# Designs tried in a protein design chat: miniprotein binders against b1l550. Part 181

Target 1, 279 residues: b1l550
Amino acid sequence: MRLPEELLERARDIHSEAPSHRIKLDRVGSFGLKVPVEFKGFLLLAEADVWVSLPEGRRGVDLSRQVEAIYELSNPPKDPFSLCREAAISLLEKLNYADSSGVSIRFDAPLQDGESLKYYGVEISSIASDEIINKIRVEILGMTACPCTAELIRAYKSSEIAATHTQRSLGILEVSTKAEHPDPDKLASIIERAMSSPLRTYTKRPDEGGLVIRSLSNARLAEDVVREMIHLFLEEFGHLPEDTHILAAVRSMESVHMHDIYAERSFSLDEIRKEISSH
Below, E stands for the ipSAE of ESMFold2; O stands for the ipSAE of OpenDDE; V2 stands for 0.75 times the mean of E and O plus 0.25 times the DockQ between their complexes.

## First folded at step 14 (miniprotein)

Design qb14 (at its last look DockQ between E and O 0.95; V2 from the best seeds 0.83)
Fold by OpenDDE base, look of step 14:
Structure qb14 (fold): chain B 279 residues (1-279), chain A 94 residues (1-94)
Amino acid sequence: as target 1 above (279 residues)
Amino acid sequence: GEIRVTVEIEKDGRRIRFMYVITSPEKLEKYLEEIERIIKMFGAVRIRITVEASSEEEAERLADEFRELAERLGYDEIEVTREGNRFTVEAEIE
């Protein structure tokens, strides 16, 4: 049932009214939208959030215009990076009372694993104001082997390859930059290379054995993984602006404990370069 | 070489700046198209595009492409300035 259009002429525009309290809001928007995106030849249904700021003198945001903005740009489906940047600007254009806007798009990114697929989690965001800041968060699972337990077992049984406990570990790279979004596949690769071994969707017995041996031969603490991630990141993305901010983190789902081990470092490219140069 | 493109768009007193750091020719074409779409979508009255490249020749070529873009988009006043390997294209539409 549609209400008669005549009623719109009689109805107050609630959104344009003065609020009872003149307070600016940072983010007002629609969360949990589903939008199609094209990514590496795949058509994916991604989750999206869109928002704008609300000035102190306006009661509400025109939410319909926000939704229209992202869907207009999503047909035909395009890459999520361009979609984020374009949609952020479109929001500011369509909602001229806003001084800032934002778009966030989340999905599982496919990654080739032999004849099968594995995946990593990705969140791509753009925040627009006087400038655009692009943010990307990549999360991918790998495997770590504990060097401490390995050393204890080596001391006990004197083997070349010491047994140790292994566990799944979640690696996280979050990058915020004034440049375009970094390549998520490269970020995922950095995380995998920083761990004891990658995970595989499908393994044959010899391959599985090799994977385990590799992990045991490359035992790393969660702290080691984070440091390696940072090192590899600097090699691949050192060309980004100096004010680019990075979060490198690992959550190790320890197999011998009821709790997880977590390690992180937050830094700007400028800060970390100064730190490394001082040594 | 590394190319830095900074785009500033302006309409009704709103100014938005965004940047690309381009390391491959394929990405350059993609971002040129994106920039054009953004300018059109936003309805920019004034644009300022700064290109910095590893060589003056490369920066100049890119500046020429952006000048041509401004012309195609109907901007009437186009000025190109140079500072070393940095070129700036400024354009305005009445």
Scores: ipSAE 0.781, ipTM 0.920, lowest interface PAE 0.6, mean pLDDT 93
Fold by ESMFold2, look of step 14:
Structure qb14 (fold): chain B 279 residues (1-279), chain A 94 residues (1-94)
Amino acid sequence: as target 1 above (279 residues)
Amino acid sequence: GEIRVTVEIEKDGRRIRFMYVITSPEKLEKYLEEIERIIKMFGAVRIRITVEASSEEEAERLADEFRELAERLGYDEIEVTREGNRFTVEAEIE
């Protein structure tokens, strides 16, 4: 059933009315949208959220215009980072009563792994108002080997046994900046290089042995992984604006414990530079 | 050498500022195309693009590129101001 269009002239425009309670809302939007994106030659189905602020004097948001903003830009499919930044600005253009807008896009990024592929998690967002703030979060699994246990075992029988517990560890880098989103592959590489060893999609016996030996030769505390992530990040991304904010974290699924170990550091580029310049 | 590009677009009393820190020539062309798409989609009446290049020679070449961008977008008044390795392109539709 399709209702007569003439009713639009007779009916109140509920969305543009003042609400009963004049309270500004920070995020009103459509969440869990599915949008096509193109990443490094792959066509992926990403999950997206779009929202705007709603001033205290406006009762509702034109939700179809919000969804239109991102879907118009996703045809043909394009780079998710460009889509995110452009959609955030499009929302403010289409919904001129909003003070701010936001877009988030989530996908699993393919990464070359020998003759195969592996994936890492990516979530990006762009928040637009008088300025645009771009945020990217990258999560990738690696392997860590405990140096404390390795040292105890080394001391046992005078280094006769090369062993320690190893486990999967989830590395996290989150960057918030006024500049464009950092390259996610570079962020993922920083995380993997900070670990004791990368994880592979699959290995043959000689390669599996090599990974284990590498991890034992490169044992690291979760704290040291976070510090190494920060060091490598500064080498690669020290050019970003001084007020760029970073979170570096590791969640280690310790194989000998019933619980995880977690380490993190948040900082701005300005803050960390002052910290290292004092040494 | 890095290139810093700050873009300010304005329409109907709304002003949005965004920036890029470009470290490679291939990314420069990508972001020029993105900037052009954003300006067109927003329908900006006024734009201000400020660029800090790595040298005076690079600034001169880039100033020509951004002037051409403003011309392609159809702006009536285009002003370019350059001082050393920094320039500003201001454009407006009458």
Scores: ipSAE 0.786, ipTM 0.923, lowest interface PAE 1.0, mean pLDDT 90
ESMFold2 (binder alone), look of step 14: mean pLDDT 82; pTM 0.819

Design qb15 (at its last look DockQ between E and O 0.95; V2 from the best seeds 0.80)
Fold by ESMFold2, look of step 14:
Structure qb15 (fold): chain B 279 residues (1-279), chain A 94 residues (1-94)
Amino acid sequence: as target 1 above (279 residues)
Amino acid sequence: GEIRVTVEIEKDGRRIRFMYVITSPEKLEKILEEIERIIKMFGATRIRITVEASSEEEAERLADEFRELAERLGYDEIEVTREGNRFTVEAEVE
């Protein structure tokens, strides 16, 4: 059923009225939109959130204009990073009463893993006002091996035994910058290289043995995984603006514990360079 | 070897500033296309694009590319200033 359009001439414009309580709202939006994106030749179904600020003198947001801002740009499907940045600006153009806008886009990114694919988590956002801040969060699983247990077993009287506990660990890099979003594959690579070994979608027995041996020879504390992530990040992305903010973290699902271990460091590029230069 | 592009767009008193830091020149074509789409979509009546290139030769080439961008967008007044590796394109609609 479609209602007659001439009703728009007679109906109150509820959204443009002043509210009874004149209180500014920071985020008013539509969450969980499904949008198609193209990433490295793959067509993916992503989840998006869109929002704007609402001034104290305006009762409501034109929600159809919000949805229009991102869907107009998403057909045909395109690069999720361009979509995110462009949609944030489109929101401010379409909803001129707003002081700021934001867009978030989430998807699982494919990564070559031998003859098959594995996936890692990506969430990006763009927040626009008088400037644009772009944020990307990458999460990927890897393998860690405990160096403390490895050393204890090596020192045991039957020192020919090489063993330690290994576990899945979730590595996290989150970057907020005024520049365009960093390449998520490079962020994922940094995380995996900081770990004891990558995880595979499947392995045959000789390959499985090799994976475990690699992890034993490259055993690392969670703290040192975070430090290595930071080192590799600076090597790859030291060109970003000085006020770029980074969070590097590892959550290790320790196989011999009832609980997880967590390590993190957040910093700006300016801050970390001064810290390193002082030693 | 990095190229820094800062874009300022303005319409009806609203001004938005955004930037790109390009370390591979092959990405520049996609960035130019994105900038053009954003300017058209926003309906900017004034723009300022500042570029810090990696060399004077690159700055000369890029200045021509951005001047042509402003011309394609139909701006009435276009001013290009260049000094060394840096240039600015300013354009507006009368």
Scores: ipSAE 0.754, ipTM 0.915, lowest interface PAE 1.0, mean pLDDT 89
Fold by OpenDDE base, look of step 14:
Structure qb15 (fold): chain B 279 residues (1-279), chain A 94 residues (1-94)
Amino acid sequence: as target 1 above (279 residues)
Amino acid sequence: GEIRVTVEIEKDGRRIRFMYVITSPEKLEKILEEIERIIKMFGATRIRITVEASSEEEAERLADEFRELAERLGYDEIEVTREGNRFTVEAEVE
């Protein structure tokens, strides 16, 4: 049932009314939208959040216009990076009372793994005000081997390749920049290269054995992984603006403990360059 | 070489700035298309595009492309200024 449109002439515009308390809100929006995106030749259904700020003198946000903004730009489907940037600007245009807007898009990104696919998690965001800030978060699983246990076993058995416990570890890179979003595949590659070994969706037995041996031969602490991620990031993305902010983190799902090991470093490109140059 | 493109769009006193760092020609074409879409969508009455490149010649070529973009979009007043390897295209429509 659709109500007669003529009722709109008689009804108060609740959203435009003055609120009972004149307080600005930072974010008001629709969360958990599903939008199609094109990514690396795949058509994906992504989850999206859209929001704007609300001035102190306005009771509510026109939520329908927010939804319209992102869906208009999603047909035909496009890359999620341009979608985020364009939608953030569109929100400010359509909702002129807002001084800021934001879009976040989340999906599992496909990675080729031989004849099969593996994946990483990605969240792409753009926040618009007087400037646009682009944010990307990449999460991918790898494998770590513990060097401490390896050293103990080496000392005990005198083996060239020491056995050690291995576990899945989640690597995280989050980048916030005034430039366009960094390439998520490159970020995922950095994380994988920083770990003892990557994970594989499909392996034959000889390949699996090789993967384990590689891991054992490249044993790393969670701390080692984070430092390696930072090092590799600087090599690949050193061209980004100096005020670009990075979070590098690892959550190791330790196989000998009931808890996880976590390590992180937050930094700007300017800060980390100064730190490295001082050594 | 590395190219930095800074775009400022203005409508009814609202100004938005955004930036690209371009490392490949293929990326440049996509960015140009995006900038055009953004300008059209936003309905900018004023635009300022600054290009900074490794060489003056490259910056000038890019500035010419943005001038042409402004012309295609129907801007009437277009000014190009230079400061070293930095070119700025300013355009306005009445």
Scores: ipSAE 0.753, ipTM 0.909, lowest interface PAE 0.6, mean pLDDT 92
ESMFold2 (binder alone), look of step 14: mean pLDDT 84; pTM 0.839

Design qb2 (at its last look DockQ between E and O 0.94; V2 from the best seeds 0.82)
Fold by ESMFold2, look of step 14:
Structure qb2 (fold): chain B 279 residues (1-279), chain A 94 residues (1-94)
Amino acid sequence: as target 1 above (279 residues)
Amino acid sequence: GEIRVTVEIEKDGRRIRFMYVITSPEKLEKILEEIERIIKLFGATRIRITVEASSEEEAERLADEFRELAERLGYDEIEVTREGNRFTVEAERE
């Protein structure tokens, strides 16, 4: 049952009132929205958060207008990056009392893996005020092989086993920039190429053997995976604005330990170029 | 060659600046479509689009494309200025 619209003439407009405590709020929004998106020919279900700032003199946010801003743009489904940037602008237009808006969109992105598919995690955001700042986080699993154990086994003359421990490692790249969101597939590729080998959906035994041998020949410390990610990132994305901020990280689920190993570096493009040029 | 596009839109005293750094020229059409949608969504009364192309020849060609963009958006006061690799499209409506 829908209530009569005539009641709008008699009801107070609560959200337009001044609050009893005049305190500005940084984020007031609707979180966990389900939004369909189109990514590289796939229709995917994404989750989205939308928010705006709320000035001290306004009691509440027009929450239905917030939800409209993203849902109006998401039907028919479209590119999540355009959706994210456009919705951030639409929020500021629809809720003109806010001095900033934000949109986050999360989805699992498909990636070709031979004749099959695998997936990696993507979260993007756009924050709009007098400018737009775009952020993307990509997470993908790869394989690492420990070079320290490999060297000990190589040196162990009485051993007939040439091996080291291998494990899944989660690689992470976060990029915050004034330019449009970087291509997530390129970020995922950087992470995988920095590792000892990629992970596959499945392999037959000869291919599996080759994958493992390749990982052993490309053994890397977690620290060196992060360094390689940075090197490869600069080759691909060195064109971004100088104040672009990056976080590169690896969380390695070490197969011989009860705990994970973690390495990370955050930097701006300006900062890292100066660092590299000084060596 | 990179193409750098900076867009400034304005309505009722609010100004928003955003940019694109295009390294894959095949993506240009999609970016033009997004810029057009953003300008419509915001309801901008004034726009300024600055493009730095990778060559003078590219700048000449792109200046025509961005002028056409402003015309499609219905602006009736459009000014395009170009110097070398760079051009600016400024437009406004009542």
Scores: ipSAE 0.757, ipTM 0.913, lowest interface PAE 1.1, mean pLDDT 90
Fold by OpenDDE base, look of step 14:
Structure qb2 (fold): chain B 279 residues (1-279), chain A 94 residues (1-94)
Amino acid sequence: as target 1 above (279 residues)
Amino acid sequence: GEIRVTVEIEKDGRRIRFMYVITSPEKLEKILEEIERIIKLFGATRIRITVEASSEEEAERLADEFRELAERLGYDEIEVTREGNRFTVEAERE
C-alpha cells in the first residue's frame, strides 16, 4: 500500500526541523547495504555503509538520498575504489547541509591459487570533507611456525629441521592516505610474504609437505611477522604521502594455547622513517 | 617517474581537495576519467588541478590534458601557471 503523494504537502518535514538538542552528529547513515562491484574481472556483491554528518540545527538526515547516491553510481558496477570516492562526493552534493561524508565497502577479494581460488578480506573507505581521505584494510590468513619451540626441540633432539607447533595467523594492514587507495593485492602479498608460509586452498601431498617444511625453515614470532610487514610495506609503498597512517598487525591463533597472540604497530610514514634512520 | 596530481573543486563556497600519486602511465587515463566524473558529480564551478612530475616536459603534457578536460567540461576561463616542474590549471565557469 502506497500513501497518496499529496499527503507530503500536508505533512511536516521532520528531518528539516530543529532538534530538541542542538548537537552536531559525526555520522548518520545506512549500514549494511549490498552493492555490486567489479573487482579484477569478478562481479561481487559487497557490503556497504554510507553516512554524512548532521549539523546541530537539523533533526535528521535524508537517508533515502544516501541510498540513491550509492546505487546510482553502482549501475553499471564499477571498481570499489572509484565507487567510494565518487559516492563520498555525491553524498556531499546531494546532502549539502553535511560538512563530511563517508563510504565503506567490504568484500572477500579473490586471489588465484593455482587452479583454485583463495581470498582475503578487504574494506575500502573514503571520507570526504575539505579533503578526501582514503582508507583500506586488508586481512589475510597465513601460517606461522614458532621459533622458540623449534629451538627447544633442536636442543633436545638434534635435527636439521626442528619440529615446532604451527598455526594460522591473521595478518592485517590498514592504510589511511590522502592519495588513492593502495593496491589491495600488493598489501595481501606483503602480509603473506611476512608469514612463515602462505595458506593454500588446494594441495597435493608433496606440495603440502613442502609448504610445512618451508614454514618450519622460516619460523617467525608474531612480532617478527609485524616487523617484516612494515619493512616490506616501506619498500612497496614508500612513495605515499608522509602523513599516510598505517596499522600493521598480526593475530596468531596459537595451537598450543587457548588464547591468541597479538602484535601491532601504528605509525605514519614520516614517523617510521625517522625511527629507522636513527639506527 | 612519480606524478602527483592534486585536485581542488569548488561549488557555492565549498571546497574539496583530493590527490593522486601516479607511478604508472596506464593509471593516468583512469584517473583523468575519474576526475571528470567527480567534477560533474559535484557540479564544480571552479577547479584547480596541480601536477608535479619528475620533468617539466612531463608536467606540461599533463597540464595540457587537464586544460583540455576543462575545455570539454565547458569552463570558460582557463589559466595555466608554472612553477618549476609544477603546473597548475585553474578553470572557472558560471
Scores: ipSAE 0.789, ipTM 0.921, lowest interface PAE 0.6, mean pLDDT 93
ESMFold2 (binder alone), look of step 14: mean pLDDT 85; pTM 0.848

Design qb3 (at its last look DockQ between E and O 0.96; V2 from the best seeds 0.81)
Fold by OpenDDE base, look of step 14:
Structure qb3 (fold): chain B 279 residues (1-279), chain A 94 residues (1-94)
Amino acid sequence: as target 1 above (279 residues)
Amino acid sequence: GEIRITVEIEKDGRRIRFMYVITSPEKFEKILEEIERIIKMFGATRIRITVEASSEEEAERLADEFRELAERLGYDEIEVTREGNRFTVEAERE
């Protein structure tokens, strides 16, 4: 049932009214939208959030216009990076009372693993005001082997390749930059290379054995992984603006403990370069 | 070489600046298309695009592409300025 359009002439525009309290809001929007995106030849249904700021003198946001903004740009489906940037700008254009806007798109990104697929989590965001800031967060699982236990067992049994406990570890890279979004596949690769070994969707027995041996031969603390991630990031993305902000983190789901080990470093490119140059 | 593109668009007193940093010239065409879409969508009455490249020749070539873009989009006043390996295209329409 659709109400008669004539009623709109009689109804107050609630959104444009003065609020009872004159307070600016930072973000007002629609969260949990589903939008199609094209990514590496895949058509994916992603989750999206869209929002704008609300000035103190306006009661509400035109939410329908927000939804229209992103869906208009999603047909035909396009890459999520351009979608984020374009949608953020579109929001400001359509909602001229807003001084800032934002878009966030989340999905599992496919990654080729032999004849099968593995995946990493990705969140792509753009925030627009007088300038646009692009943010990307990549999360991918790897495997770590503990060097401490390995050393103890080596000392005990005198083996070249010492047994140690292994666990899944989640690596995280979050990048916020005034440039375009960094390549998520490259970010995922950095995380995997920083781990003791990558995970595989399927393994044959010889391959599995090799994977484990590789891990044991490349035992790393969570701290080691984070430092390696930072090192590899600087090599690949050192061309980004100096004020680019990075979070590198690892959550190790320890197999010998009931709790996880977590390590992180937050930094800007200029800060970390100064730190490295001081050594 | 590294290419830095800074785009400023303006309409009715609202100004938005955004940036690209690309290491491969092959990506330029895609970026150019995106910038065009953004300008059209936003309805910018004024645009300023700055291109910085590893060489003057490369920067000039890229600036020419943006000049042509401005022309295609119907901007009446187009000015190109140079500072070393940096070119700025400014365009305005009524």
Scores: ipSAE 0.755, ipTM 0.910, lowest interface PAE 0.6, mean pLDDT 93
Fold by ESMFold2, look of step 14:
Structure qb3 (fold): chain B 279 residues (1-279), chain A 94 residues (1-94)
Amino acid sequence: as target 1 above (279 residues)
Amino acid sequence: GEIRITVEIEKDGRRIRFMYVITSPEKFEKILEEIERIIKMFGATRIRITVEASSEEEAERLADEFRELAERLGYDEIEVTREGNRFTVEAERE
């Protein structure tokens, strides 16, 4: 049943009323939207959240306008980064009582892996007010090989055994900047290159053996993986605004322990450059 | 070379400023298209686009592209100011 449109002329506009408690809200929105995106020729189904601020003098948000803002821009499917930035601005245009808006988009990004594909996690956001702040988080699994155990085994039977434990480690780079979102493939590459070896979808035994041997030659502490991620990030993204904020982290799912190892560092470009130049 | 673009759009007293830092010149066309979509969508009555190009020759070419963008969007008061590698396009309409 569809109700008559003329009732809108007679009903109270509940959303535009003042609330009984005049309290500003930071985020009021529609969460868990399914949005099609196009990434590197792939059509992906992403999950999106949209929100705006709500001033103390307004009782509610026009939720249909929020959903309209992102869905209008997602048909036909397009680049998720442009979609994110454009939707954040569209929200402020459509909901002119808000002083800020936000959009987040999450998807699994495909990567070529020989004759197959593998995936890494991407979450982007854009927060708009009198300026726009863009954030990207990339998560990808790699392989790490423990140098401490490798050294112990070497000392035990010098020249006879090259061995250590290897495990999956989750690498994380999170970047918040006033510039457009960094390329997620470059962020994923930085994380993988900081590890002892990348992970493969599959491999044959001779190639698997070579991959493990390579990881032993490139054994790294979780702490050193984080440091290498930062070094490689600065090489690739040193051009970003000086107030750009980065989180670099690794969670190593240590194969010989019942627990994980975690290391992280947060910094701005200005901060880290001063730190490095002092040594 | 590096290209820095700062865009300010305004409608009904609301101003939004955003920026791009382009290190791959081939990406400029895509960024220009995004800027045009944003200006159309927001319905801006005033725009200000500041670009720091990598050379004077590039600045002259890009200034023409942004002037053309403002003309295409129907702005009838367009001012372009250039100082070396930097230029600013300001445009207004009713």
Scores: ipSAE 0.774, ipTM 0.921, lowest interface PAE 1.0, mean pLDDT 90
ESMFold2 (binder alone), look of step 14: mean pLDDT 85; pTM 0.847

Design qb4 (at its last look DockQ between E and O 0.95; V2 from the best seeds 0.82)
Fold by OpenDDE base, look of step 14:
Structure qb4 (fold): chain B 279 residues (1-279), chain A 94 residues (1-94)
Amino acid sequence: as target 1 above (279 residues)
Amino acid sequence: GEIRVTVEIEKDGRRIRFMYVITDPEKLEKILEEIERIIKMFGATRIRITVEASSEEEAERLADEFRELAERLGYDEIEVTREGNRFTVEAERE
């Protein structure tokens, strides 16, 4: 049932009215949209959030225009990076009362693993105002082996390769920059290389054994992983603007404890460069 | 070499600035296309594009491309300025 169009002429535009309380809102939008994106030859259905600021003198946001903005740009499907940036700008153009806008796109990114696929989680965001800030968050699972337990077992049995507990660990890199979004595959690679070993979707017996041996031979604390991530990040992405902000973190799902181990470092490129140069 | 592109677009007193740092030349074409789409979509009456490259020659070539872009988009007043390996293209339309 559709209401008569004549009623629209009689109805107040509620969104354009003055609010009862003149207070600016930072973000008003639609969360949990589904939008198609093209990524590395895959057509993916991503989750998207879109929002704008609301001035103190306006009661509500034209939410339909927000939705239209992102869907117009998503047909035909395009890469999520350009979609994010373009949509953020489009929101400001379509909703001229807003002084800021934002778009966030989330999906599982495919990653080749031999003849199969593995994946990492990615969230791509752009926030627009007088400038655009691009943000990307990558999460990928790896494996860590505990060096402390390894050392104890080595001392006990005098083995060349000491047994130790291994666990699944989630590595996280979040980058906020005025430049375009960093390459998520490179970020994922940094995380995997920082861990004791990567995970595999499938393994043959010899390959599995080799993977475990590699992990045992490259035992790392959660703290080690984070430091290695930072080191590798600086090597790969040192060209980004100095005010680029990074969060490097790991959550280790410890196999011998009921709880997880977490380590992180937040920094700007300028800050971390000064820190390293001081040593 | 590394190319830095800074784009400023303006319409009705609203100004938005965004930046690219290009290390892979293959991405340059896509970025140019994106910038064009953004300018068109936004309906900018003024644009300022600054290009900084490793060489003056490269920066100049890129500046020329952006000048041509401005011309194609119907901007009437186009000015190109140089400071070392940095070129700035400014364009206006009614």
Scores: ipSAE 0.757, ipTM 0.911, lowest interface PAE 0.6, mean pLDDT 93
Fold by ESMFold2, look of step 14:
Structure qb4 (fold): chain B 279 residues (1-279), chain A 94 residues (1-94)
Amino acid sequence: as target 1 above (279 residues)
Amino acid sequence: GEIRVTVEIEKDGRRIRFMYVITDPEKLEKILEEIERIIKMFGATRIRITVEASSEEEAERLADEFRELAERLGYDEIEVTREGNRFTVEAERE
């Protein structure tokens, strides 16, 4: 049913009125949208949030324009990173009373895994005002092997192959920068390379044995996984602006404990370079 | 080598600044297309694009590409200044 447009002459425009309480709002938005994206030849249905700031003198946001900003750019489906950055700017163009806008997009990214595929988690955002800040978070599982238990067993058994407990660990890299979003595959690779071994969708027994042996030969503390992530990140992305902010973390689901182990470090590129140079 | 691109767009007193740090040459064309789409979508009346390229030859090529971009979008009074690896394109329309 569509009502006659002439009724607009008789109805108040609620959104354009001043509010009774003149308070600026930081984020007014439409959350949980489903948008199509194209990623490495895959058509994915991503989840998106869009928002703008609302000045103290405006009662409401034109929500239809807000949703329009991202859906117009989603047809035909395109790269989610371009979509995110472009939609953030489109929001400011369409909603000229806002002094800032934001877009977030999240999806599972496919990754080659031998003859098969696996996935890792991606969430991106773009926040626009007089400048644009782009953020990406990547999460991927790997295998870790405990070096403390390995050393104790070596001392006891004097074995050529150390034994220790192994477990799944979730690696996290989150990057906030003025430059375009870093490549998520490179971030996922950094996380996997920092672990004792990658996880596979499936393996045949000879290959599975090889992965386990590799993990035992590459035993790492959760703390050292985080340090290795940082080292590898600096090699790959040291060119980003100096005020780029990174969070590197690992959550290890320790196979011999009732609880998880967690390690984390956040830093700016300027901060970490000074820290490394002092040692 | 890396290419650093800073774009400033302006319409009706609103100014937005964004940047790219391009290290993958395969992505350069896609990023140029994104910049053109953003300028067109925003309806910018003034633009300022500052680029630091990895070589003088690359800077000359990119300066030509951004000049052509401004021409395609209908900008008049396009000014390009280049020194070594760095250039700036400034343009205004209507």
Scores: ipSAE 0.790, ipTM 0.926, lowest interface PAE 0.9, mean pLDDT 90
ESMFold2 (binder alone), look of step 14: mean pLDDT 85; pTM 0.849

